VHH binders against Uncharacterized exonuclease domain-containing protein At3g15140. Designs and how they scored, part 20

Target 1, 337 residues: Uncharacterized exonuclease domain-containing protein At3g15140, of Arabidopsis thaliana (Mouse-ear cress) (q8w566)
Amino acid sequence: MASAFSAFRVSLSRISPFRDTRFSYPATLALAHTKRIMCNSSHSVSPSPSPSDFSSSSSSSSSSPSTFSLMETSENARWRPMCLYYTHGKCTKMDDPAHLEIFNHDCSKELRVAAADLERKKSQEFNFFLVIDLEGKVEILEFPILIVDAKTMEVVDLFHRFVRPTKMSEQAINKYIEGKYGELGVDRVWHDTAIPFKQVVEEFEVWLAEHDLWDKDTDWGLNDAAFVTCGNWDIKTKIPEQCVVSNINLPPYFMEWINLKDVYLNFYGREARGMVSMMRQCGIKLMGSHHLGIDDTKNITRVVQRMLSEGAVLKLTARRSKSNMRNVEFLFKNRIK
Below, E stands for the ipSAE of ESMFold2; O stands for the ipSAE of OpenDDE; V2 stands for 0.75 times the mean of E and O plus 0.25 times the DockQ between their complexes.

## First folded at step 4 (VHH)

Design h39 (from c03 with R50T G98R T106D S107F; framework vhh_8pnl_2)
Fold by ESMFold2-Fast, scan of step 4:
Structure h39 (fold): chain B 337 residues (1-337), chain A 120 residues (1-120)
Amino acid sequence: as target 1 above (337 residues)
Amino acid sequence: QGQLVESGGGLVQPGGSLRLSCADAGFTFSDYAMAWYRQAPGKERELVATIYSGGSTNYADFVKGRFTISRDNAKSTLYLQMNSLKPEDTAMYYCATRYEDWKGYDFDYWGQGTRVTVSA
């Protein structure tokens, strides 16, 4: 059964669960210290409009058609930085009201979807999208991923790790972390939480298994899910390079991806070179700190949600050759170069 | 991100000159490539010029020899010197960051733009 489907690598939507689950995993994990982070219901409701905004006095017509209700948007909520100790499962202040007032512990914050946003959404080829935006210099320094449910457009969960380089000198690491992440106020949390890339991949694979998105005993990619990137670089170039540095084989789930830039170009008929230009063109306000990977991943997710709400279908844009890993096939004729 | 980032636009006669400025809104300016884009009414944005962190530059063919991009890292300011202006140069001009690190050259828009009108 499995061998037949793996031979053609056909993406299948979820069917009702069978009693025999192909991708079931052990209930207990032995050596993993990763805490699962659930993206629960959000406090991202925008401030209520004044009573005058809901008044019927602005309607001068004797017959008032039912108009569109105002859509809730997390973009109008006051922004709070994500607790990066929490994203690593290391926050000790979950019961501290002062801490909770300053830092966001809800990965769905700023990413809430209104019922009206689903009205024009089209069926997708995948059940889940894994939005990824790596950060780094010579080596990867941040590994952020958000799961988006393709039916609801809601964020299901996040995986976020700071990555400790093994090839970069301590001086180069300190210069980059103190310069870039120091300006963002996250240099200390990076130093406290960063782990080597090999361990990040091990913890990521445990997290994928917990979501039934990948099974380590198979030789094929993600189950009914696809990575969404902003540019080909992250999965085409940087992941393979980092795997060589870390002495690990390229995982089979990094063989194909969706470059959001190419989908954006083909859907809107307009070029956008990066995240900020896509957001600007869509009228989406930048939230958080640009070039902090988790904040950029959230912003890219907001672009994904906007595109899905407008009827975009996210299709694979790139695939590695199984016979030659250096050969990448681009599936769209119109693409960002 | 600073509402006063881009400046220097205005109305000029054909053959005139303008100098545009784009001030840093709080990023690490010296580590980024910077670019100028423009957008004429009813048209898509087009890349005008890029300057890399090391000082090398690239220009669109339609501005080569007329425009000069430069940067002052100490002042965190990007400039576009525009000479021999033509009516076809009429557009809203935007400054943008480009990633110059390991991700290659992704573009981010920096600011609201400054309008340049070239007409009699």
Scores: ipSAE 0.009, ipTM 0.206, lowest interface PAE 9.5, mean pLDDT 74

Design h40 (from c03 with G54K S56T N58E G98V S107L; framework vhh_8pnl_2)
Fold by ESMFold2-Fast, scan of step 4:
Structure h40 (fold): chain B 337 residues (1-337), chain A 120 residues (1-120)
Amino acid sequence: as target 1 above (337 residues)
Amino acid sequence: QGQLVESGGGLVQPGGSLRLSCADAGFTFSDYAMAWYRQAPGKERELVARIYSKGTTEYADFVKGRFTISRDNAKSTLYLQMNSLKPEDTAMYYCATVYEDWKGYTLDYWGQGTRVTVSA
């Protein structure tokens, strides 16, 4: 009982003007060239050729008699892939009913929270969780992040970019992307939308500032939020390596994180190797394509929502030393690496 | 607690055949690469066969020509047809979802496995 009220108290005390050096209204709100996606179905998406997303999944369904028979067999008959042009703010077919029937433009569709799921939720140490699961091989190829409101467990917004390597040859890029994203049928959208990592970070920081989660004048991490990863490697190793490749300094908000695997082991008393293992153990059905980072990030978010609904408290599991980048302190001894 | 189980294992004589099954209740079975691994008592787990989402297959040298991996995407089920079984094929057989990225292969085993014993 009352776990949500604890979160509100913590939130209010953190914004105290006497102790807080951050701005209430950051000057960086001038975002004319940056497209933003709001996952709240009661709000319209950013102003571009993309109109308000009030569409029902059942709108303009042309039904043959055989279609009704097939719908009974599986929820899979209703699943639609996310429009990856839309996640980059580049979808030109938001007014095309045929396109909207094939592709999902609601980032929260698979992430809805039932009212009953809030009954056993406990107060959290953070107001927001940023669920991240990077994809790639040599360099990062996909940068997906979902914001989860710790009080409602609902997804607030999405940041998603495909990332174009800058140190690989064009031949190596084309061969790898054809193999990785070609198998998923999304190699074309990757080539059309992918931008260099430095630009991804710049756009990400604008997006964070718009949500009042970070600003460039801060000397610490995220404002009342924490990253949630599935394994330590993404933030511990891959982000710093990619920053070196891209010739940028490691951002201060990547100095600490929550490894969901460690929290999962502590809360359930049972080890999971990764996302699919956690989902199977929790009885959560897999959605989308496993190789696709945005779908993996959505599925990890569903595990987060399930754990929160069962009373889990997500605490930091790792912290990096700012004075020695090779020194990472793990806050739980019995952790999954 | 999983709705997912490997099945079809059993006791067979050398030269016999078995068909293993692995059912996936997930929405996106057709989008994943799937694999069969095996582990004999006291030995490390080894790859037997892999099938990619588009149907491309890969086999360990010790099963080529004898085993066939296949998938039924409509039923979300992975199969391993094992012919000309040898005593050396005796092991616990596991199915796994396969995903490769810079972290290496991410393997998620479906359950406790299904036991195959090849003996008289």
Scores: ipSAE 0.006, ipTM 0.302, lowest interface PAE 9.8, mean pLDDT 74

Design h42 (from c03 with D31Y G54K G98D S107F; framework vhh_8pnl_2; at its last look DockQ between E and O 0.03; V2 from the best seeds 0.00; counts 0 for: pae E 9.1 > 2, unsure alone 59.8 < 65, grease 31.4 > 24.2, SAP .7 > .668, placed apart)
Fold by ESMFold2-Fast, scan of step 4:
Structure h42 (fold): chain B 337 residues (1-337), chain A 120 residues (1-120)
Amino acid sequence: as target 1 above (337 residues)
Amino acid sequence: QGQLVESGGGLVQPGGSLRLSCADAGFTFSYYAMAWYRQAPGKERELVARIYSKGSTNYADFVKGRFTISRDNAKSTLYLQMNSLKPEDTAMYYCATDYEDWKGYTFDYWGQGTRVTVSA
């Protein structure tokens, strides 16, 4: 039952109470089905669009056994792709055992932390980290965020939306999505679930308020939390650009962030160009599909968890000027280039 | 979590064949898009072939119909079967994990390369 209550809270925060979803289960009924089905455990069925190599921690190393539990967050667990219809409240198969064998509605178990991983963890400057990894070159196509509890290193909740461009023709959108998501097999779910960026921000702010991380009645940033990015581009450049396209003001919580690349460089004394480099250097096994934003955000979170377990303190690396939003101050002298 | 290691290069006559191999010590091989690049003296590195995690492939026009890229996820090994080799194929061949970042393509974990020489 404890697992049911955990699933209950996570499911509620992922499904905005203000969304108009016509052909999905009602929020209350969907939540009830999600809890029951999660309690049934996963059966061994070959997932349709899942990587073939993640099924057991016993296959984790060819040269030596994993020396850290964080390299394999769960033993005998089979990785399952996240149900991308579920995050939009559009999953129609919440009571289908075959569907639930293939797709996960709660990724927190895949990112679980062992007690031993907390032994070297240091006190952090924030209570929560919001790991974000945007997808999309022309306009944002995917907006995935995971909350990491800085004390436990466990994932508390996730927010995920596919984002529909509003300034592109239907033909341009179709070509863009085919090129970006066709290879990943998620173009159909993107077309079925994607909503405009303005609506994503509105739903995101409701989700932040549900976690006491931000209040719309204040011009303040996040409450005892910080964004963690893999590179400056997401918050420095892409979000402000998308706000202009979407005709909305830049939200006040996007004024500062932690570029994990800069913290990584300073903590390990070694350069890593991106997520894949960090993971290989740390001996962390990649899960899911690279360039699917939710999977990349999960993998960046695993790097965060590894760094925290080894004694890293995540500090702000960049801050936007209040007097000139184009001016960004970099707080680390030693930065990745 | 090791480095990519290329092998299988050598000297071959025009019209001959070679099979290149690239071994990855990491168990995450099956999740990565993998590519073969080559660099001839005085030229920049150029993409020869790419294979994505789900098995779809992309080839440079100058090798289509002659080269075949494949992967064995159980052995964490990438292959390049090269048939009908030409003197113009003479180069150092590199294995890479290849991914696109929002600012462009980022190459990760280049190997040391394996030399292919096509000459009588």
Scores: ipSAE 0.000, ipTM 0.184, lowest interface PAE 15.6, mean pLDDT 73
Fold by OpenDDE, look of step 5:
Structure h42 (fold): chain B 337 residues (1-337), chain A 120 residues (1-120)
Amino acid sequence: as target 1 above (337 residues)
Amino acid sequence: QGQLVESGGGLVQPGGSLRLSCADAGFTFSYYAMAWYRQAPGKERELVARIYSKGSTNYADFVKGRFTISRDNAKSTLYLQMNSLKPEDTAMYYCATDYEDWKGYTFDYWGQGTRVTVSA
């Protein structure tokens, strides 16, 4: 007995086409009248009076300490945000004048050094400083570095990558990126450019080699260079943590670093809790977007340049143990804990 | 998928004891504050206990010394020893990170939970 399974044809009802309501927004031409207010007139002359007395008061020339104003070079060049596609090597608008007007493509212009800034500069133990300020929560989201020449204090180059988390859910990433970089209007560029941390390290090592700062064929640290951080957390804690998450070994060039807070404390004899505090105390204007890693790295670089111009010597403040990379030796007796 | 895996839940009589475990498979466990939460049916999720990376602890008022949170950083494992269990302790128990980064942003990861049922 062949049971005839009756195929119920569910009739897909025709959803009706939504109507094109042409809202005709009226072009009201409001003629703003140019009233010429004639601010007038008047006169008066008054007079001449007299020449007198010579009193020789010996004004003690209190030599006001010449506040070494880092000459804001007088080009009123309006601060422009850095092209983040450019920092990733992905800018396709280098021939667009409108794009070039809106965005900066040369970070060295923002961090110029005057000849006078070199007068009090001391010799450094390193030829180059790699200024770093990481962004992220559980995983790193941004990996920005500026290279500073220790002799000239000039910015030589930058390395900048957005980092895509690998253990966070896509929904969690999207929500966080919207909240952090969406508010800064850079969420799109983050999504377009962010790469896994493992790939960031690979590209960074190529960049280091191009600058003769590190050789992959050696298990050694940086060549005549040191990382400069604003705090210990970035290199001491966050990078090793991210290496575990990304299932990579800790790179050998992260074995030692300079915590600018410790250098600052010892040089000025005062504590600064962070970048903003240092900048305020030094009278340095914060430029760019706070919590955008590349802008914060630039701001930290401004502090480095100021300290160097005032005669600071940047020395290693921390070193990992070779026997146990989790153990960190702090080299400064007086340090921020 | 959460990197935290809870275990040790089950059925227990009033006055009994359970030991919950939470294994962290994905992160450097020693860097995080960790916490136990619970959610009873029809109630909001509530904090049970927290342990910071350095080992300091905080407990909810309802714990009243009955529960002990601990951690083994070498095993990347969080524990909750629960003694003198009451019917009111019946809930899904969740392990979570209680994480604040160096920038002041908070983030948490959650396990799938383990069910604790206290019934005569």
Scores: ipSAE 0.008, ipTM 0.265, lowest interface PAE 9.0, mean pLDDT 85
Fold by ESMFold2, look of step 5:
Structure h42 (fold): chain B 337 residues (1-337), chain A 120 residues (1-120)
Amino acid sequence: as target 1 above (337 residues)
Amino acid sequence: QGQLVESGGGLVQPGGSLRLSCADAGFTFSYYAMAWYRQAPGKERELVARIYSKGSTNYADFVKGRFTISRDNAKSTLYLQMNSLKPEDTAMYYCATDYEDWKGYTFDYWGQGTRVTVSA
């Protein structure tokens, strides 16, 4: 009666220190073939230590005078795009040196945490933060989530899916995707990987259960964790609208969330109306492609890590009423309006 | 704080030319769509030209053929070359970042502006 694990999986009880450690994957869930991408800022699971100098003729990760900032290290100056097939667990070119020189296969690369970053950090009410930034136009097109360990600030794992609309003609979808992703150069990956939102939710719930963050017996919210968004729209409005389109009930883990803008306002005493504004005010350089959900999610995570390192406490900012889910209670008096 | 800083405005005769510049202090310049807007006294702010991160451009109908928007990512600078200037081009000119997504969200970072005056 032994549980079987791959090298890239963890027991669900290991990500929740207050949970029973006897819990293991059900055989049915293990047969769902969920592939996890393990991300530890201090321990890379990729065997490749560093890429070659694709974008720079003068390579050096350690030549910068500062080693105190997560976002200002010299490693971030040599940014490479993530392999988006890899973020879906579908990359077939992991042993191709030319491919590895162009694409990053380490989801923690721009999100590393130094020991000095923990000196000012305060205890949090949650064990984990799930940073999410949905992308789309009419329907959701991209569903990216990073798990951040609230104690260490390290990135634990990534759940990333492209989402295929269900209420649009194939011709309308093709035009929409060219318009949205053609400028980003990722339209081919989208067409190769996108799945309907209902299937994304099914796979997401398996992934949440693997991390002991939610299961079907959980009443509402996440187990000792909270979603972090940049703004209310994604979880407050778009998720319910997409659930109607996809003919599914609103998942109970979307009943509450943290709007990072509200925490930011209360912690720094200044307003920032968007991700770019927050990053500019904090002196954090934007990395990757603005408008690509996984890159925006990583950038929002850099803001989260910066705020945690400076002593911020991330608290729920909004929740739905269980008796009337159209009613959203805003929990901060001082909030972005 | 990061800011967009415009320069290159001034007084010009009708038919003359100016080149406006916008320096990005503290942004990753090449990541953004960038735009020039203008506002004459007592009028609403209006789009003049936009350039996307990949280089495609849009121009307001009133400026086609006279103005050219461009960017130099190595210098983190946005430009507006204005030729054949008319008195109705007199306005404060603002550099802005421009972002739209499925939320309808527009992320507008603005500079303090540079004044262009076209007199007879």
Scores: ipSAE 0.006, ipTM 0.270, lowest interface PAE 9.1, mean pLDDT 75
ESMFold2 (binder alone), look of step 5: mean pLDDT 76; pTM 0.781

Design h44 (from c03 with A33D G98S E100T S107F; framework vhh_8pnl_2)
Fold by ESMFold2-Fast, scan of step 4:
Structure h44 (fold): chain B 337 residues (1-337), chain A 120 residues (1-120)
Amino acid sequence: as target 1 above (337 residues)
Amino acid sequence: QGQLVESGGGLVQPGGSLRLSCADAGFTFSDYDMAWYRQAPGKERELVARIYSGGSTNYADFVKGRFTISRDNAKSTLYLQMNSLKPEDTAMYYCATSYTDWKGYTFDYWGQGTRVTVSA
């Protein structure tokens, strides 16, 4: 679907109750933009000294890009959790040394790529990949996205929002948040920062525009970028379901995606049922708090970086039918069901 | 292309025992977390037991002390040993690949099921 023309959004806006899904630029969106995470994709990373730097004996060991990745896990003693107030544009402690010793404000620091990892990388069909891994039970509760530069494999920015349900009871919300995010130590930040899904989409669209990845005045999808998911559920089912709940039209950029599981199966010739299996097979250890959406999205990004470093080309695996938005076409014969 | 095929179900008296098996055909069994689910008529499908690729196990409260999940990676087979069976254990039992992701235990694949009936 290399069509530069699409009447999708215009047609949906005219037939749907558009007044119930109005988008405007409120002051809260302006505040979020001034405080968003900014990662420098041109930043040069200095990799840790190789083992050969500590040995005068040179046996001419050839390094595989995947073997000497800088994406080491929770065994790295300098690992710090991401500041989730910062990801929401609400951190007031960016200049506090004590805070910065505990929390990371650089979305790319633990996801940096060694120069050797680029040696086997192939050219990609897109300039950027948007890695997404939604969290939620009845409604979406967390909306994390990382931008990966297809040329450098480095993370260039992060969009992260906790999402406040509008159809769940306050009792159900509190029970789930205190149970899940309480165990992860982030229930307070969830309650302080979570906003309704409609506002998350509005803030996401402004963030996309700031990266020249999408313009609200156009009828097409992402500009030279593609979503990367771990499984079809997030974009195939969960996003449309949440749009109905939130009374908003399905955005035009959710019409196609890359299911990493299908690319993984076709590239390695091995099945992996999810993130944990992919990481285990690739020898990548879990980073951060497992089951926290932002940390899962970072771990999926590390699988993406590993595959790119080994010569994988990430191609679209699924697209929605323009005549029936509930119908999805799968583009690979080999796919995980 | 992996296929999960359950077997070992049947009719048994209350207090009896059954051993369910799930044979894998085609994927790397040792790399996957595996689970047993069940669904009784008119009820939702529910998790019975999970075994992680590292060997750790989780059990639903209603089967603790009675059921044991195990795996044989060399034979690519998952087992559920069911002891002290009760009429309320009557259900279709499904073998599944499972995630450790707290997203409500989403699955990409499970088997066809094997029927367990606990009755005189």
Scores: ipSAE 0.000, ipTM 0.128, lowest interface PAE 16.0, mean pLDDT 74

Design h45 (from c03 with A33Y Y52T S107F; framework vhh_8pnl_2)
Fold by ESMFold2-Fast, scan of step 4:
Order: C-alpha cells, then structure tokens, then sequence
Structure h45 (fold): chain B 337 residues (1-337), chain A 120 residues (1-120)
C-alpha cells in the first residue's frame, strides 16, 4: 500500500490548495451552512512586506545561532479579529470593504511560515496535525480545529463551530455566553450560529472527508493525521462525556492523540503546565482574544510550529483500548501530571 | 519561575498601607490574567485578588474594601494597593499569571514572593 500511496501523493502534488480559491466548495455547496475555509499564507517566502509587521521585540528572544526566522510574527498595531460569521459560513459582508478592514477572513496571517523556518524541521510520522482546544463548562460551547501540513508547517484550513447545549437551560446558556463573549460582541454571533453537538460532528466529518483525512465508512482513525491537544482532558474525558449527553457513539478518530505538553516536556526537558507557560518559555506573543477558543487554538498551533521548526517530532502520547474504551494507555514514559 | 518579580513588601504598623508591584518582561503581559496570592507561615497559599486581561477584578472576602488590584499594561506591571493592614495580612505575597477557561484556572508562572509583616 505504501507504493500506491506514494504514487497517489505524487499526483496530488500537481494540485496547490492555496493557488485557486479561498473556498474549496463549489458555488452550489456555498449555500449550505458548512463552508471550508482555505488559509492562504503562500503569497511569498519573505515575511510580511508591511513595516508595521516587523517588531524588534522578537529579536530580544534568545535563539540558537543557527536558527533561521522562526514562525512569522504578525505583530502590528492593526490586529484584526477573525470574522466568526465567516467561520460558520454565514458572513453576508464578504465584499464589503468596511467590514474587511475591521474583520479578518484569512485565518493564516498569524500562522505564516517562512521557508527558512523549514531548515531544521525533521520528517514527521503524520502528514497532517489537527490542533484542537474545546471550550465549555457543562457542555461544549465552541469546537475549534486547525489543520497543519506537517511538511510545510502551514495551516491549510480551519473548522470552527459554536455549539448549542441541549441539557443547559436557556437562562444558564445566556448568562454564560454574555459573561464569556459579551465584551467582544461575540455573544450575538454565538446565538446566531450555534448548532447542536450532533450536527457539529456531522459537519466536521464532511470537512474531514473533503480533506481525505477520514471516510465515514471506515472503522479506522484519521488517514495519516493526528489530533494535537494541550492536555488530555479534551479528547480523553470531555468528548466522550459530550457524546453520551448528545446520544451519539464516540467517533473512531478520537481513539488516539498527541498531548503537546508531553511532547514539549520530552523535547525541551522542561515542564509547561499549559498554553500560557509554553508560549512564555518559547518567547511567543499571545495573539487575539484570550478565552476565545479559536484564538487559543491558533496560539497552540504557533507553539506546534515553533517546536517543528526546532526539530521536534510529534508522536502519539495516548491511545484508547479497542476492547475497553474506558482504558487509556499513555505512550510516553515521561509525562505531565 | 523567574519571569515575575515582586517588590514593595515590608514591615508596617496595623492600619498602615503598602503598595506591591509585580514586574513581567512584558512580552505578553496584557494578554494574560494576573493574580495576587499570599501564604502565611504554616498555611497554604490562598487567592487574594485577580484581574483579567480585560480589567475585570475579583477579591477574596477577607480583603474586600481594603485592597485594590490594578495593572499597567504599558509598563507590564501588576499592582496591589493594601490599605488598613491587619496582623492577619502578614504573609509572603506572590504574583501569578495564567488563563481561565472551561477547564478551570491554569497557573503557569509564580514569582519568588515579597514579604509583608504587619506588627502586633
């Protein structure tokens, strides 16, 4: 199968996902609730041409003498929030210059990779990494995923849905969303766009199939891809609990994952308790709105890109037993608590 | 540890005031929540006050009306204004940074602490 896969991969190398469209959907499918968002970061090998994107504060970080420009830093005074109607395929302002000046439809600016950042990158065991960081207390309220190409380190697409709880009262939902998203005006977009978890999973599986990462008729996990989490809780505990609440079976692609904290500990020889400590230790500036799940997922992705650029190899850290889904095997001898 | 530096502690009389400062390198200060904790001799560390990246504050009941937490993002500095100090406020005061999400609070860095002694 390896030779057949190699031949298939070679034929796919004629197709550039960033060359053609912002959307991978035909016009007919663009009318559906689900749209695939293509992150375009391949205009040039050089860093952003804007002088305001170049901050000397990044050069204060101690780097290896042989380290080339790491990840692109989009430090500027004009950071624009991601349009969250756009991530749900519901933006009606895609041709409005005033809207596009305020809101970003390109998720990749903060996640760009210069060719020099590939110089120390090692071959990976997977072709793609799916970075995930769930939000929600009683039930999941936000389901953000970024797909990273392991060869280029570029973000190729994102999947983002706000999730509407089915077991929380309307009063409890409104109170939580107002408190968490109100200051950003995101409470309104949450109410306009949020869908039940079962529908999120259905739309996610369509998105996975469009990327050839999973087929619904298979009993296996992801095709040459792995989930990357910041902590075991999201996939080990929260997704199974939400599946019970939503009366759906645990999908087979949630059987194994990479806990970035364990890879980080083994690669750097230093413990990091979470995203914030990893970013501080790596000298990475936090971007976007803290506590917004999509922005946290972007920041975790920037840690992934930094580690890859420094020669880290991301290996599976946890796997569920096929015979007993309650049993999780940890694959690293050294792991965070 | 090592990125947060507390200062401003000292010896004061009951009813006195102190202003504690916590300096961060500033690289991402404005994007993090910040907190003051304290640890009295022979006791566990306890939360005194917290301030979010957006400036929202929360206080422990035993300091409400007496302490004020604030931040200066331009100087990458966290402050704790302590008024009407009591002997029970005697402790090591620690600066902490992290984030809160649906998983609870994540504590990433703690400073070395600054000692506050309220005599009698």
Amino acid sequence: as target 1 above (337 residues)
Amino acid sequence: QGQLVESGGGLVQPGGSLRLSCADAGFTFSDYYMAWYRQAPGKERELVARITSGGSTNYADFVKGRFTISRDNAKSTLYLQMNSLKPEDTAMYYCATGYEDWKGYTFDYWGQGTRVTVSA
Scores: ipSAE 0.000, ipTM 0.231, lowest interface PAE 15.6, mean pLDDT 74

Design h46 (from c03 with S30D D31Y G54K G98V T106D S107F; framework vhh_8pnl_2)
Fold by ESMFold2-Fast, scan of step 4:
Parts: sequence; C-alpha cells; structure tokens
Structure h46 (fold): chain B 337 residues (1-337), chain A 120 residues (1-120)
Amino acid sequence: as target 1 above (337 residues)
Amino acid sequence: QGQLVESGGGLVQPGGSLRLSCADAGFTFDYYAMAWYRQAPGKERELVARIYSKGSTNYADFVKGRFTISRDNAKSTLYLQMNSLKPEDTAMYYCATVYEDWKGYDFDYWGQGTRVTVSA
C-alpha cells in the first residue's frame, strides 16, 4: 500500500450510539417550524427584479441656491436598542416606521463577520457555540443565548426570555425591576413578557430541538455544541440553584461548559476578570447597555469572534460529575480563580 | 492604550483639599458605573466611592462626609472632591469602570493612577 494519501480532515462529530435496521420517514407533523434566526426578516434581500421601473415623474424638487457638497460622506449608523418584544416574538409593530426608527430588529447587526476574519481561524472541536450570560438578583431575571456557527463565526439564532421569579416577594421583584431595569429603560417590557423559569426551560428546549442541538428523549448533552460562559458561576452554581427553586431537574446539557475567561488566559497569556476587561484588552468598544443580559451576551460573542479570528480553539474548561453533581472538574491547569 | 486618564493628585497638608478627575478619551462613559479606588504602599487596593449611571452613590465608611463623587456625562469625566484630608488618605488613586451584580463585581483600572500625599 504505497498509494499516496493526502492528509484528510474529518470533523469529530458527537454522535449518540444508534441501531437502525430500516429507515423510516418521520411524520412532518410536529417538526419545528423554522431553523432560521428570530430576526430572519433582517436577512431578507429584495431581489429587485425590476430596477428600471420608470415613473413619468419621481424627481424630488429642490430649488435651493447652489450648495457645496459635503466633502466627507461617512455614514456610521447610529446605535439603536434591540426591540425586546421582538426577541420574545411579541412585537406588534413590525411594519411601523416610527418604531423601526427607534428600535433594531436585526439581532446580528453588531456581530457581522468579514471574510478576512476567517483567514486565521482554526478548526474547532464543536460546530456551534452557545454564548450565555445570565442576569438576576436572587433568582434568574434574564436568560439570553446566542448561537455562533464555529465555521463561519456568524450568529445563527438568538434565544432571549425575561424570567419571572417564583420565590421572591412581589414587592421585592417590583422594586428591583423598577430600579435596575427602569434605569435601563426595559422595566415595562420585563413586566409584559417575563415568564417563570420552568416555562423558559421548556421554550428553550423547543428552540434547541429546532436547531438539532438537543433532543429531550436523550440523557446526553448538546449535539456538537458547547456553552460559552464568562465565568463559571452561571452554569456551575446559579442554574442548579434555580432548578431547585423552580422544582425541575438539572437539564443534561448543563453538565459541561467553556469558561471564556480560562480560554482567554491560556490563549493570550493575560488575565481578564470579566467581559469589560476582555473587551478593553481586545480593543472592542461596548455596544448597548451594560447589565442588560442580551447586550452583555452580544458583547461576549464579539470577544468570542475576535478570539476565533486570531486562531483560538475553544475547548471545554469544566465538567460536572454524573455520579456526584456537586463535583466539578476543571480541565485547564491554568485558570481564573 | 488607556481609555481613562486620572489627574489632580498632589502633596497637601492635613486638613487640605484636592479634586481628582478621570477623563474618558474614547470610551462610552454613560454605559458604566464608575468608581474611585485607592492603594497605599504595601496595602490592598480598596474601594473609596462608586457612582451609578443615574447618579446614585456609595461611599466607604472611612471617607463618608469628607469625599464626594460626581460625574459629568456630557464631558465624560468622573470627579472625586476630597476634603479634610488625613495622612491615612495617602495613596495612589485609580479610576475604574465597574460591573456589580449578583455574580459579585468586576472592574478595570484604566490608567496609572494619580498620587495623593498628605504630609505635614
């Protein structure tokens, strides 16, 4: 066997063991409705098949005296807050020009990737990364996740829910929401859209299934995907605590994660205590409102995209023991404490 | 490159006053809670005062009634007015952006600080 073999690279896929003696057609009934991102209307491109539809008179009249043209025509679009009714699928103003002037429905606007950013990117161990940054006080109050395609670095979809506590007093909830989220201008949308954590998890699992990332009939983790956190707290401590409060079992997909802080430390050889530190060191300007979970998740995603573009490989940093879920194994020798 | 530049430190006698400034030369100041920290030689860095985006403030007990933190979002500048200075206030003073929530707090120091010496 002296035939020349070219080096070939096949992605290592996470596949559950299966046994199938005959293929069967699944009923199209009960399949997920869409695998497109929630902001898919922002990716709709009008084909413009009739550019030469000429009307007899469409000229704008201008009778001002001769004016010098602007020498500089740089158009930086003004940042607009994300419509949080839209992220929950509850926006009623999709076709309202006044609403669209104030709020952004493009979930990927700050997260676009140039072709040049792919030149130094290395192959990843996962096909998708789920960037998560929980917000809360005593209980989780916001549950934002972005899917990043590990090959393109593009954002595939967004899951975002405000979470209504079940064990905090109504007075404590209202005071906190009116204070902190009132300062962010999102207290009204929180009150209008927030649902209990158990329902958030149920809706999240439907969304995961729509993307073929998890199936509820298996006890395995995510399909060829990994969570990316900014710190161990969210998945190591807070999600298990919230599951106890909400009287639900810890989902099997929260058993392992990538702490971006640990990958960052090992890749750059420099410590960053959190999102603000990483953004500063990378020269990334904050977009949106700090402490709003969706905006923080977008900013963490921009750090992920920057690291991937510079050749970082995102590896699991922590794994929970299946025999004793209180025991967390840290997989990196050098890590943030 | 630093994003924040501290200034206004100096040598003063006990009972004197200083006003420290922290200028943002290219960062979105309005999105952050801001704080003043200090570090004396051989001691740990400690929080002096914090101000949130809408103007609510917190002070360490050792400066209450003597120091006032303020911000001017239009000028992207943070201030610390220091009155009735004591020798124990001698330290390097640092401006920081702060993230404080249920996860604890995170912070970045943006410059080399400004030195305050209170000596007779």
Scores: ipSAE 0.011, ipTM 0.324, lowest interface PAE 9.2, mean pLDDT 74

